# VHH binders against Uncharacterized protein MJ1128: the designs that were tried, part 8

Target 1, 280 residues: Uncharacterized protein MJ1128, of Methanocaldococcus jannaschii (q58528)
Amino acid sequence: SQPLYSENPVIQYFKNPKPFTVENVNMPVTYYGTICGKYIGYQITPHNVNEEARKCFYKYFKLKDKNPKEAERYLKRGLFLTEYLISQADKETAEVDEKNITFIVWRYNFEFPLYNLSKGWRGALCQAGCLKTLYLAYEATGDERYLNYANLAINAFKVPVEKGGLLKIRIYKNKSYYWFPEYASENPPYVLNGFITATLWIGDFGNKTGNADALYLYKEGLKSIKTFLPMYDAGDWSYYDALGHRCNKHYEHLHRLQMLWLYNKTGDEIYLKYYKKWRE
Short names: E, the ipSAE of ESMFold2; O, the ipSAE of OpenDDE; V2, 0.75 times the mean of E and O plus 0.25 times the DockQ between their complexes.

## First folded at step 1 (VHH)

Design d3 (framework vhh_8k46_1)
Fold by ESMFold2-Fast, scan of step 1:
Structure d3 (fold): chain B 280 residues (1-280), chain A 125 residues (1-125)
Amino acid sequence: as target 1 above (280 residues)
Amino acid sequence: AVQLQASGGGFVQPGGSLRLSCAASGFTFSSYAMGWFRQAPGKEREFVSAISWSGGSTYYADSVKGRFTISRDNSKNTVYLQMNSLRAEDTATYYCAAKSYWGSYKLTPSEYDYWGQGTQVTVSS
């Protein structure tokens, strides 16, 4: 029959988009620049929106048995932000191996100078965060529409970066490996942490839903992590990317935690060795 | 209110086996991930094992892999920890815990919403 939220004012607002400001809807924003102690602007990014939506759904799930009235407040905000993400998604179709694949991606509306990215770039970490947000909305509501969008988001990881997706083939010793670049381009920097996070979140989605594509992408991603991990080893610390940038304290800690969880998921001793090795 | 009742602990010799149970009430068990944690005297609470709400995903600390098995029965609102080849270093109070959000690769105590009172396991000869 009818979708549970088809007549919801929040959904209707994004079906018929109207200009809004951060003041009107309390959107998650990043302020930048200052003149005389005042910020000169703000950004609303799909990354910040999916992060806030996921936090709202986490609060909802945590509170739904303890405080249902407060939980409903977080649910409504999470759904509002999820509908915003849906409204901002670019739906595309690409031909891969003589088959048409329809997918959705989220594009940033600003440049990223560090990796020479022009406005409109996309990334696997943001994509995986949006995927998780859509799945959490499905879990919270039972609305298959959110699961359908999540399946379209997974499809982006099957499509080459050159064709608008988030799959990059990385070659090592005459063998091809899957990569999901956090900063997608024709020659991406191969950032390690974002790829590991995207791979693990794709795997979580596959395990929860039985989505065969997600499970396959997860398997290929794990294979790539193991193969390329030694290239990120700098002794007692790790490289952030394949361009020789060193991790700061935050990312070094994240890499260590990611090694521990990869060891727990795979049983492969290589991850435990790097967990212990990357102590700095 | 929420209740997590851990049981099945006891005294066992090295190489022995025990099965711990955790009976849950007061929340929708089938929508929560479950974990086992332990705390030995003078040590912090450490992760042992976790299972997703469906049972489709499991995680283990490296110190217990191949020896412990986590499982759940959603029809009985119960999570289990089968402990084989027990060692003196496994001596601890074992706690079951529930988390409403699964999908994080982080399995630290701070990720869990509800905690049981614990059950003591002593491995000694």
Scores: ipSAE 0.000, ipTM 0.123, lowest interface PAE 18.0, mean pLDDT 82

Design d4 (framework vhh_7xy4_2)
Fold by ESMFold2-Fast, scan of step 1:
Structure d4 (fold): chain B 280 residues (1-280), chain A 125 residues (1-125)
Amino acid sequence: as target 1 above (280 residues)
Amino acid sequence: QLQLVESGGGLVQPGGSLRLSCAASGFTFSSYAMAWVRQPHGKGLEYIATISYSGGSTYYSDSVKGRFTISRDNAKNTLYLQMNSLKPEDTAMYYCARTLYSKWGYFPTHSYDYKGQGTQVTVSS
């Protein structure tokens, strides 16, 4: 959809980015700087908007009994950012297995040269974050409209990347595995952390709502994580993606936490093994 | 498939010069910051120089600053290292390396992947 902000970003600090406003509300911005020789700069993205909205809802739930006035401020901001996400969503229909699936996706309005992504690219981590934001808005308000949008967001994970969705089939030893690419393309880099997060958040949504598609996608995602996990083992360290890039300390820490989360949720010893193997 | 092929090494006397080249294929060369690293016989890998995706930024180890110049030609998918005022301690196998990155851009971690056999530089009389 059409953005509700200036397409000419101004240099700003993350703490208070005044020139980026929508309906007199200061918007969160992410500084991408220069990626592969191309200046991307400051961007309002569906990812940074959903992250800020989720933080606002968590603050609302924490403060609603202790500081109602401050809680209401966070609720209003979270809801505004959620409505902004809804306004930016692209509603599409694709034919999959002789059935029409209607879904919503969020696209980035800038190129991502690191993975050869043209303007309009989408990703599973951002999609799952928007899904979680919609569910939190539903939880905060009881408004079923948010739950209805969340169900449309889940449908994107059922649709192949080639048809505008976020499902990639990854082949290993003549078997097919589901993948939800953080950077969607026909040949995605298979980034591990974003796939794990998307899978876990899809599962959380399925468990809270009983959505059968979400529960199925979660089971397939867990199967894929377990199957491909050894390919991300660099000895006492982990790979960020399937292209052999090693994690920095931040993403190594995240991978270790994700192994612990997966172990706690599944009881599968393979995750505890990698948690202990990959160094601090 | 990612491939890096180094060339231009050889035997040179102290104070001499060499220009190393690295031909890259199997990936979008202009999308990666590139580095030169070296490994002296029987020792670990030593960082030498890094160049940004566009060539607009360069960084050097203290041991080579002012003597070596890293450059790139994105149209030719080639990385270069101009080595001047060579010293015996510059003797090593030199490797072209693709740098580690994050999803939000370049984060220097001093971690590299390399695929070539390297090119030997020997500085002796």
Scores: ipSAE 0.000, ipTM 0.113, lowest interface PAE 19.1, mean pLDDT 81

Design d5 (framework vhh_8pnl_2)
Fold by ESMFold2-Fast, scan of step 1:
Structure d5 (fold): chain B 280 residues (1-280), chain A 124 residues (1-124)
Amino acid sequence: as target 1 above (280 residues)
Amino acid sequence: QGQLVESGGGLVQPGGSLRLSCADAGFTFSSYAMAWYRQAPGKERELVARIYSGGSTNYADFVKGRFTISRDNAKSTLYLQMNSLKPEDTAMYYCAAQTYRLTWSGKYSTYDYWGQGTRVTVSA
């Protein structure tokens, strides 16, 4: 049966908020409903678009020799979603340390009242996912255009949040540490899982491409993870953020997996210690 | 009104060679890839070879080692060099430029610009 349009939320595009019909309902859509009394509804977000695109590219790589026709279907969808992400990216230039840095960043076209975020908010997890998507498009096609966009996406992590980017300096014992906030603001909640994922994906990009900025950001991110990790220790459990909110079972499982990933990547026993300490 | 214009098809004996050309003219959209497809009588249209904007290539197993796809970016021309032709290669050959057109009312997630086709017949 056809949907009841008069009683259903309409699709909202994060760069163009005009409602659209279901004629183009091949887009991944996130349902937010009503948050803190504000109607958010159905949204096409850069985060879920990059997730769907990455899944399509992984299916393409898995199937390309076994089922070329089905692989091609996934490639076309992944590339369509990647071109959508490129079309929705904001290209900006910011002055950092007396130099102009040009970058691209993905902004959400709705407010997020739960974390007091106004329209145009951005986040490191979404940004790193878009970076990964651009790199996978490059791997699938050999098209340097995707790699060039990926390099612009890395530049956002070099630009302070206060200047439109995704770099937050976190001070601890009179020392400065890099942070990439999942929910960017001047006073972010310092969510651990999104920062770890962003740091690892930046590092993967740096290792695969030799991008010196990505490798530097990765090293600074690892330093920050190690330094702040004890603040997320709740004994036999972990904290979700720096505000003392305990993980649910889903995020506890993710934190434990991330400790293993960090141990495998660095060889640092601190990560194995927290993996063993935090219960299943 | 950008259009692909194909040439180079014809009649050839088994073991012979043909070189197909496809000139692109005035696309308003960037292509991510260009490709050669073929359609034999009683069969669906199938991919023969694809070249991506970065220069990487893919070939169907039935033409590997016999056909070579290439592009001259300065001349905006796509080529398909066909060697060791077999009767099974008899088909209409189509050039395609594969592009993305984001439209909120369109049926297509991608938009392929197609040529008119050029006929290849391999027989004695």
Scores: ipSAE 0.000, ipTM 0.282, lowest interface PAE 15.2, mean pLDDT 81

Design d6 (framework vhh_7ocj_1)
Fold by ESMFold2-Fast, scan of step 1:
Structure d6 (fold): chain B 280 residues (1-280), chain A 124 residues (1-124)
Amino acid sequence: as target 1 above (280 residues)
Amino acid sequence: QVQLVESGGGLVQAGGSLRLSCAASGFTFSSYAMGWYRQAPGKQRELVAAITSGGSTRYGDFVKGRFTISRGNAKNTVYLQMNSLSVEDTAVYYCARSTYSFYTGQWYSHFDYWGQGTQVTVSS
């Protein structure tokens, strides 16, 4: 059997029937197996849960006028998974520039040896997916509680990784640039696709809600993407991370799509240039 | 279309050396991590060595310091140099291509293509 979609090319996901239920509801489960000699096994992760919840909300919006009964089934599942994410979130406060910032963040309850991550690690792609899920729950219900949690999730991107958040400062030519690491650590691998996705989803949230912090983070993220993009250029192909690993065909395709999305959102010709340069 | 063909196996005396080769075709070889696994009768398949597209290597603890993995992108071939062989190294050796990982052999779910295997027998 072929592995299902993975947000990380070093992880293969198998969506298996859950051997147990949460409140009589089947949960999405990710099978990690063994990573660098350590058995990780089956895990319910905030990333896989937010992906399933988002799919449910998209089906709800598609079906609500054409098949209300089926739409209601997807809405109930999406909301259950969203409430699960809220229950698993860590609410923290950190001091940044002499101000206290309260935020929520999702931590993985297992180690990830490939990038030397200890139990409790967090990531910008998962965080942005949870943010998107909370906003979709707000759109589906009109419940301001979901929007309030989404605002707390945005705050995590304002807090340095060293203080429990998801902001990493990356230095280039004596200038500081914002980064949102897919695998947060003191020295992250600087994975490109997860950073682009997180930046775009932060921007979408800012544009839809008018959240000033999200709009500022989006602008800083775009500056970083443009500045560091040449470092991911392998000629007619792209690098997955800052460690020089070349993309497989799946991630090469994703990078090309992300260049088109960035071009459509910004009008900046640099993205169209890389779309044309990078093959599949 | 994707093919992996192993060669270089055979019978060797303890303390001897063998070099295995794996000729790859049907894909862009330079973009994939490659690995070597082995399986002895009645035992599970285990990682021997892996090499990323960029040339970084990983070894099983039982072969570290004795075996060397390398690749020749111009020839679409991955190699395993086996030195100081012992009876415990007797197994069928398999070449494999990683699906999505830049490292091979860490996870069984990361391999999408395997060679037919080549027998290595070490006598005392």
Scores: ipSAE 0.000, ipTM 0.120, lowest interface PAE 18.1, mean pLDDT 82

Design d7 (framework vhh_8ghr_2)
Fold by ESMFold2-Fast, scan of step 1:
Order: sequence, then C-alpha cells, then structure tokens
Structure d7 (fold): chain B 280 residues (1-280), chain A 127 residues (1-127)
Amino acid sequence: as target 1 above (280 residues)
Amino acid sequence: EVQLVESGGGLVQPGGSLRLSCAASGFTFSRYSYIGWVRRAPGKGEELVARIYSSGGYTSYADSVKGRFTISADISKNTAYLQMNSLRVEDTAVYYCARGSPSQLYKYLWSGAMDYWGQGTLVTVSS
C-alpha cells in the first residue's frame, strides 16, 4: 500500500527551513532520448513534477477520512513537490496595456529541436498544471500562500509570449483569438491537446475562486477551440499541431476524450460531431 | 550513460518456465515512466507483451500471454522482471526491455528512437 517513492525525513513540507533540495528524494523523471539528432536524455521537468503532485493530492483527498495515515504520506509528498515547483518558478513583471503584471512561469532547462525551441522555453500545459497543483495545495492545507502563487501563475496567461508570458493572439478571417501555446514561441506550432487542457484548467480555477481574469481567459479559450477545431481534422483522424503532424493512437484517443468533455461542458454539437468522426 | 541490460534468456521446452531480468542504469524508475517487455520474432513487428508503471505497480499484458506471464519491478534494485510460465513454441522471439514514457514529448512522435531499448535476449521454445 505504500508509495514506492522514498521521502526525506529532514525536509519540513510546511516551513522548508533552507533552500529546497532533492537529496535522498525520488523525483519523477522522463527519458526523452534523441530529438532531431540532439541527445536530451533524462530530465526532471516542471510538467512531470506537477503531474505527480496533483496525483498525490487527489489520493490525499480520496483517503483522508478512510486511511488518514496513508493520506498524510500523500499530502507530504504532494507538498514537497509543490515546494519544489515554487523554488523553480521565475517571478517576472511585464508591462501590458500600460499596466504592470507580475506573474510566475516555469521554464524547461533543455532545448526542443522539433519546434526550434532554445533552452528556457515555457508552455501553457505545464503552466496550467502548476496552477492546478498550487490550488490543490491550497485546498489541502488552507494556506493562502499557495493561492497567492496560483494567482501569480494565472497572470502568465495574460502576458504575451513576446513579453515572457503564455498568451498568443491567433488571427482567423480578420478576427483575433486567444491561444495558450503548449510550446511557446513567436510562431508556435499550435498544439491542440495542450491548449484544450490548459483552457479547461484555467476555467476550473476561475469557477472555484471567482477570479475574473481566469473566467475571461476561459471564455476566450473556448471560443478559440471552436473556431480552430476544423483545422485539426485529418478526415477520420486528427492532427496533433498546426504543422500537419498526425496524432499517434494515444493522442487520437485523448482528442476524442477532449471532444466528449467539451460537449458535456458546453452542449455544443460540434464536439460530438468530431468525437464520432475521429476513429478509435 | 542510460542503459537497459537484459538477461535470463535461453532454450526451454514447451510448458517450461524462464525469468527475464532487466537492469536499469543512468535513470530512476518513476511514475512518469514504465518498463515494458517487447518481443520480435523474425519477419514480425514488435509486440508489447507486458508493462509495469514503476510507482504504482500497475501492470498490463497482451492477450497472448495473460495468465502465463507476470511482470514485476524491484525499485530499490532498479530492476524489472518477466516471469514466463507455460511457454509455447509461438513465444520464441528476441525479448527487449524497453523504457516508455507517458510524457507528451514521447507520445506525439512515432519513432523507435523515442523509446530506450536494451540489446535483447533470445528465448527459444523447442523440443
């Protein structure tokens, strides 16, 4: 019944008395191998750390009344990983429409040659996952510090990519649409699944907190999903990005699930249409 | 420096048993990765026969081996195992230990180069 990961008993999850360390703690790692001739190897990424932290918090909430001892172990690990994410965040301030916006953002410490991204790139899926992790830490502890960091994380979606944030304006038929790129750059590949997930998680944060910016970003994101969805139609299959890369089976299944989720949330028949059209 | 090294292959009679081992170095098993056993017989494509997620102990099996093969992992030794029982002639293949990741980077690109593979170990089931 115990998690296979070890915990460092010296680490104090609520106080963290020294600069954060990963010594003697099993961290989530991902092996990327070689991309376009460049060896990336294994990496600890903010995306995979937030995913593990979120799973720990969900397990905590499930078990807190049924098995308090096991729940406490998941809570401690989730908080440890959340503190790691906070320690890795970059706090920035950008001027947007004559206002200073302070935000936090997470950067990947390796290049991504497929989309011509240099070391230090950022992405909306990772950002939304970190946002959700911070909010879950707030729900688990009642500690407003986590909510304050979550509000800084949402602000990154208000800041243009060119100014260090995660907002990209995408033009279609002489109209402007919001996009939150999973791989942020001046000319991003417009990956569909990460944008849908980021939009839904921004919306969840807005609904739970009443954050007006998050609610507005969610409405704009939904509008963009509907507008651009036909560009991702490959017939009986879907495109992964706007560059014409077809999904593998895993991402095709994810796109189908996302269509069903969008149909359930919006009632819009366009999502049910694509759910039925795209195979498997 | 990332390596997967298989051992335990060999010749066995139909109905016999073998245990394959996969020793990993240069990375730590995590919830964001799985170890799988993939086999290839000459002229056939790859078949993923079993996988295990290192953190949760979740396992899955191909229908061809369900009830006969068992995958396990010892996280402290950074080693995965495939226990093969009731072996059949059709199980004859080179068995590869492979590391897969559910991360978005791995999943969007169809390429064997995105999976980390061992060198393979031959299992021959014959009389």
Scores: ipSAE 0.000, ipTM 0.115, lowest interface PAE 16.3, mean pLDDT 79

Design d8 (framework vhh_enristomig)
Fold by ESMFold2-Fast, scan of step 1:
Structure d8 (fold): chain B 280 residues (1-280), chain A 126 residues (1-126)
Amino acid sequence: as target 1 above (280 residues)
Amino acid sequence: EVQLLESGGGEVQPGGSLRLSCAASGFTFSRYAISWYRQAPGKQREWVSTITSGGSTNYAESVKGRFTISRDNAKNTLYLQMSSLRAEDTAVYYCARGSSTAQLYRWFTSGYFDYWGQGTLVTVKP
């Protein structure tokens, strides 16, 4: 069972949408309802927990000098959620290129029928969010333990999906490209937004810490984004995944923002061109 | 209104070839990505290949190098050229039009997709 421990005074600073809150739990919850005929219902996910933890840390950094007492409450909540994520992480070891790689990964305790995912599935967007949460906890506390866990989380991106990690090799014109699937499986849907976000957050971690693996993964991820970007072009719009689903307005807006972020990070005019090509 | 009709399935020996066709009607074919999916007996439906409106192609790892997806916008037809067929390729093959939305948990909650065809059976027997 997942721990639900929290502190009541901190809860009042964080409003969860009513449809995503059940029972008397103080944890963030996500409502999935029914997917492809399967009732998933309300779930506590590592993705939702890392989102809430990151929001707490950002609020802490904003307030730490102006309102130290309020900042401390956000820090306590963020650390509580970070410790919860650590407690839920699976520590695994895989052999890759004749070397043993130890990593941590977060698995979902329910099936995701939309992409034929069995209970225990994992994903690169959630993984990158947990990585960022661990780094923010390190930045807030100076505690090297959080940085050590963050380095183990990076290692998951070096391990093939087939061996329990989050690396998928995608082949184009007889060349191999790295992919970090938001919904990991042997045949993932290659969702664009989650891959871009994971790549950028891996890069941010590498740049802040000097972690050589993170910097290499970032470089390979950027190469993959540029190579496969034309496959997500629907003219004046974008595709959500490699299965040909067109974005709704929300994900189209996200893709346009991601093109600006990529342009700002790389200076590559191709991203500005897609930003202008894809309509609002 | 949207209709997809698959054809070209049949029995073939391992190592053989087949060409599947999907005739589309009721929408502007050239504006959409169109995909091939398959479902083997007792298994879940899996994605095989997609071709975008601009002609870019994507393949599942299991079929890459053996299958080629193509389209003829003038004939509103999608093709799947299958070569080096294996027993594991035995399945009903479906043509599917990409949807207009990606609301993951909400969009599929009805369990109905207007972008699926009727399917065509491919059997790979020794």
Scores: ipSAE 0.011, ipTM 0.453, lowest interface PAE 8.9, mean pLDDT 82

Design d9 (framework vhh_8k46_1)
Fold by ESMFold2-Fast, scan of step 1:
Parts: C-alpha cells; structure tokens; sequence
Structure d9 (fold): chain B 280 residues (1-280), chain A 127 residues (1-127)
C-alpha cells in the first residue's frame, strides 16, 4: 500500500514546497527501497509529478467537450501539479561560449547509487517531461507565464552537464554529437529511450512555438539518434544503454514504438528497418 | 598568424600524471579557442579537450572526462592540459590547435575547424 503522505521519516530527501501544501493531495510517491546498499526509501520525484500532470492535461483535452465537469477536475489537478513543479525548479545561470544562459532545472533530492549520482542529479527525460507539462498548462489556460517557464526549461539543454545543464557531447569517429542524458553525469550511461523521448519532445515544443533553440537542439538530437542507433542493435533485440545491458520486454516494446515515432516524424527508412528487426 | 609549441610529454606508468603546455606567439591569443587533439599510431587524430577564448567554456571527450582538465592563462599566451589517472590507451602524440571562437560546440570538436596547429608532444603510458 501507498505510505501515509504526512509520515516524515519515510520522505527522507523531499524539498518542502513553499507556496503549496501537499497534506490533502494524493501525490505520486515512489518506493525505491535500498539501492546498492543505500536506503533511498519513499520519494516524490519531479519525473512522476510531471507524468501525472501530463496525464491530467491529456484527459482534460479529451473530455472538455464530452464531459466538462470531469474535464475541470483533471484541469484543476494538472494545474496544481504544474505549480508544484514550478515551486521545486532551480533557476540557474551558466556561462556557455562566452554568453550567460539562464535556465530552470529539476533536481532529484536523493542520491542514485546505480549510476554513482550524488543528491541533486538531473536528467533529460524528467526535464523534457517538465517542459511538456508547462507547455500543456499554457495550452489549457493561455497563461504566458507557463510558456515563459517552458522557454527557461529548454535552455537547460543548451548548457553542458558540467555547468549544471543537460547537454553532453558524445564523440564518434572524430565527430561530435549532441546527447541529452536521462541520468546526467560526467560519464553518463547513454540510455537510448530517454534521449529519444527528450529529443522528440524538444522538437514538438520547437514546432509548436517556433523556438529557434528548441528546433536546433531537435535537429542535433536527430543526427545523434541516427548515428548511434546501430550501437544499440543486439541483433533481433535492442540494448538499453551504451554499457551493453539488454532491454527487458517493457523497454524493448518502448524502443520499437520509438522507431515508429521517429519514422513518422522524419520519413527515414532506417527507423522502419529497426522497428521490423527488433522483436517482442 | 598564430604559432603554437606543445611541450610536457614523456613516459609515465599507468595511474600517473603529466601536464602538457601549449605556448602561443601572436597578438590575438585571447580571441582564439584552443583545443587538444591526439593521434595514436595507425589512427586518425581525435578530439581530447577544448577551451573558449575567455576560458569560460570547456569541453572534453568522454574517454578523458573526469581525468583531464584544460585551462588557459591569456597573460602568458599558454593553454594547459592536466592529465591524471593515465591509461595505456592515452598513449599518443598530443597536438594543440587554435581556432576562432564559435558559438556551436561542434566547431570546437573537429580538427578541420582549427586554423593553427602545434608540432606535437609524445605521451607514452606503459610499464
């Protein structure tokens, strides 16, 4: 069963929200247990919060004409979770190529020992999910404040991981490629599914808003996906990361869906080839 | 034109450290991005690290990240590469190069984007 929300010793590294209370709200709480000998326990994460907020906005858009009362309930919850995400965002400024870039980023307030990540780690999948959530809140309300936060969230993908952002340059055959790591570190595992999702959601944001940085990041991300895709080919199956770990059935299914999404968006036959090659 | 002289190479055992220096002649050193590249026998030149003209932005190849640190001193027209925790696969001739500053990270990472090259300094990691 889900733990009692007000049980303080269970939520070890939770940032207390300043503008909102969470006592009467069913927040997504994930049990991580013990990872590599370290007790992580129960956590509220920006990833799970943005995922639930996005589901609420999708339900709102689907139901707004068919069931306005139920739609309004989803809108209310989605906006509550979006405001919670805004309250938890860290606003930072970094110098990149002799320019100052101001961005917002969401940090996990616990360590992740599997990839040797210290408290405060960040990831491109979570970041892109928060970006998508802010854009959906803008679509639902017309409130430019959400779009302004979304533009700050996109800026994190322009900033190197070592400077607090989510850009990693990956070298292959003496050429440089953009990567947006799901688990950001100096030596990330290069997880494929999170990078594909982040790249596609950055591109969707760029196409919907005309944001030139998002469109550029999208083009660079697509080049990287195409270039590195063969390295994730295990024959009739796919690798989860660049460390040679094979997918479980869940991630194999996700990779196959992502190949279809990439084929639909680019028309590039290489994605259809991998969709057909990888089994389930 | 900028002229570059790399130095500081040598023999070191695995786990050891070396500091490479690249001395530049020319009046506009601070207007150039600086890069370090390496070439092992029978292989193409590969990117190691780069630093912007001001020193505010640094870039590293994944194979050296966390072990190597690039820095510059514009008052001395010199760029440095501190190499720690050296491995046998780091054995190569190391070259420093100068290029006009670019906004795009990809321009710092390709040898063809650099206008001026040093002679090179040999690093050998073995026992």
Amino acid sequence: as target 1 above (280 residues)
Amino acid sequence: AVQLQASGGGFVQPGGSLRLSCAASGRTFSSYAMGWFRQAPGKEREFVSAISGSGGSTYYADSVKGRFTISRDNSKNTVYLQMNSLRAEDTATYYCAASKPYYSFSKYLTPGEYDYWGQGTQVTVSS
Scores: ipSAE 0.000, ipTM 0.163, lowest interface PAE 19.8, mean pLDDT 82

## First folded at step 2 (VHH)

Design e1 (from a8, 17 letters changed; framework vhh_7ocj_1; at its last look DockQ between E and O 0.03; V2 from the best seeds 0.00; counts 0 for: pae E 15.3 > 2, placed apart)
Fold by ESMFold2, look of step 2:
Structure e1 (fold): chain B 280 residues (1-280), chain A 126 residues (1-126)
Amino acid sequence: as target 1 above (280 residues)
Amino acid sequence: QVQLVESGGGLVQAGGSLRLSCAASGFTFSDYAMGWYRQAPGKQRELVAAITSGGDTRYGDFVKGRFTISRGNAKNTVYLQMNSLSVEDTAVYYCAAPSSYDELWEYFTSGGHDYWGQGTQVTVSS
């Protein structure tokens, strides 16, 4: 997700020796540096927070029967970070097809000049990560409140970007296709890896909970991935977005892994074709 | 069936060196990130080093330039060169691979991998 490579190091928890603290808790920090001449600097983002929370829940689940005291430490941290995310969510209502849809959404509290995004922008990858975090918290505790928030989070994918949500309709050969933009705007760059991951995580949520909206969004997302995938083919390499930016090695590797995952999930040979075609 | 087999452990004097190897089979090795972890007695498992399919590397803070991860894709093998060993490096060292194809590099360090080797003991004496 970082398009600027020369002056903008991605700082993850393992790369940042000076983590910030919030209420005596070590919060994940990302360093964005300067983007298109504008200094963004150090940020605590909902994306990095949901990533750390998920890691904590995975450690909890692996340790809970083997080392319960250590597992409980990870559970406490995972739940704290989840509650932080809940506290940062914006609850909104939008009219869609003459019906009101209430949803929650996470926003980035800084601008992103590469894609001309103002402070308060949102993205499908971050949203799907928060959705997954909420489900993990529910799985760890049985607390229905987390599942209720997750169901509100899925609703954001039903609301058009133009109305504050995360659904963009993409037209191809006079047919409408669903897209969940990583960088949501009226004319998004259609970043591929984030759309694939969000679609897969929405599907996982739908399969685990039976949420009908999630299952439908998953089906529509898969249809769109298959339809638009050829547009991201740069020969023996792939494009990061619909603006013609080629992937760096990291995202090329991710695209190849996603092709193999999609092939395993769907059996569709198109994904195996691109897995074999794209090098890294 | 995925198999990861570590070798190269043993007893070594402080200040010495060891080279660990992990032979991998049952998956397309060149497409996967690989990692080395360690677990000392009474302590939790921790990341030592990781390497992407493209050769980018990450190290735990305690490594401080002493260890080098590398991969030989032609031999389906990942290596850990350990130099300037101290008694604090005594642990069982494990090779690991991702648990699914949809795991992002950013999650490699989470310990969510399903494929672990049996471990190789490294013991550093004073």
Scores: ipSAE 0.000, ipTM 0.137, lowest interface PAE 15.3, mean pLDDT 81
Fold by OpenDDE, look of step 2:
Structure e1 (fold): chain B 280 residues (1-280), chain A 126 residues (1-126)
Amino acid sequence: as target 1 above (280 residues)
Amino acid sequence: QVQLVESGGGLVQAGGSLRLSCAASGFTFSDYAMGWYRQAPGKQRELVAAITSGGDTRYGDFVKGRFTISRGNAKNTVYLQMNSLSVEDTAVYYCAAPSSYDELWEYFTSGGHDYWGQGTQVTVSS
């Protein structure tokens, strides 16, 4: 049975809200310091919020049968953070192929000078994470509101970056490929790990929900990964982005994990090739 | 919801054959590599066979050409034909598929799939 919106424990809490501070809710805060001479400081990012929310949901699912009381704490936190994300989402409408698409996107409330991004920039990794978070909330509660938001979130990946979405067409050998840029811009750096993660999460959503758009986007994403993967080969190491920045150890490890996962999922030997080729 | 249901297990004499089936649902079957694993009492789980979405196969070292993994995408089913069975092949056989990317770290550390069937018992008598 799907709970009514009004029956959502988080919503119930907000029916009679009590004053609280960031300390009360323990919001994820990231310190960015100074980037390229600009002070960014402490930020609450939708990326970190969805990450924490997902962790909470995962913990809830693991504990719900073993320790219901503890599980409930994680559920409450996950849902709280999810509601926060919902409150921070921007709803947009764009015309794509003579069709209006309504979608929601999450924006960063600060500039990112490293990639020349202005305040309000968005990214596919964050978007996909939020998508995942919303779906987890749905799985946990049965509240279709979360699924509805998830469906709006997935729509962003159908909308070109130029129209406010997260779809970038990347050309290779006179063929068009889908890309979901971790840093959305007219000329994105085409960060690999973010794209892979987003693609996989989109796929997961599609598989779980049967969402045709997600399934299509997933297929296109996989094509793109295979196509462009060689461009990220730095020999015994991998490039972080298409600009030629090498991975640090952390992201190198992540790339290898992704290769392994993709290989195990799809069986495509190209992933195994690079898994073996790249070092840590 | 992802579901994997194994069937075809049973008791066979050494030298005999069995064909295991795994019916899959709740995900886009055609996109996933599928695998058969087995676990004997007191032993670790081990890969028996795997098949990619494209149909490429790999086998455990102990298989030695005796087993064949195949898949029917139209039926969302993966099969394991086991021939020339020996007593050492006695185990619970599990069908598996990889799960969500969020479980990637655990997946990587475990070295196995995240979606599992309940398993089917295969007993080979001397």
Scores: ipSAE 0.009, ipTM 0.277, lowest interface PAE 8.4, mean pLDDT 86
ESMFold2 (binder alone), look of step 2: mean pLDDT 79; pTM 0.816

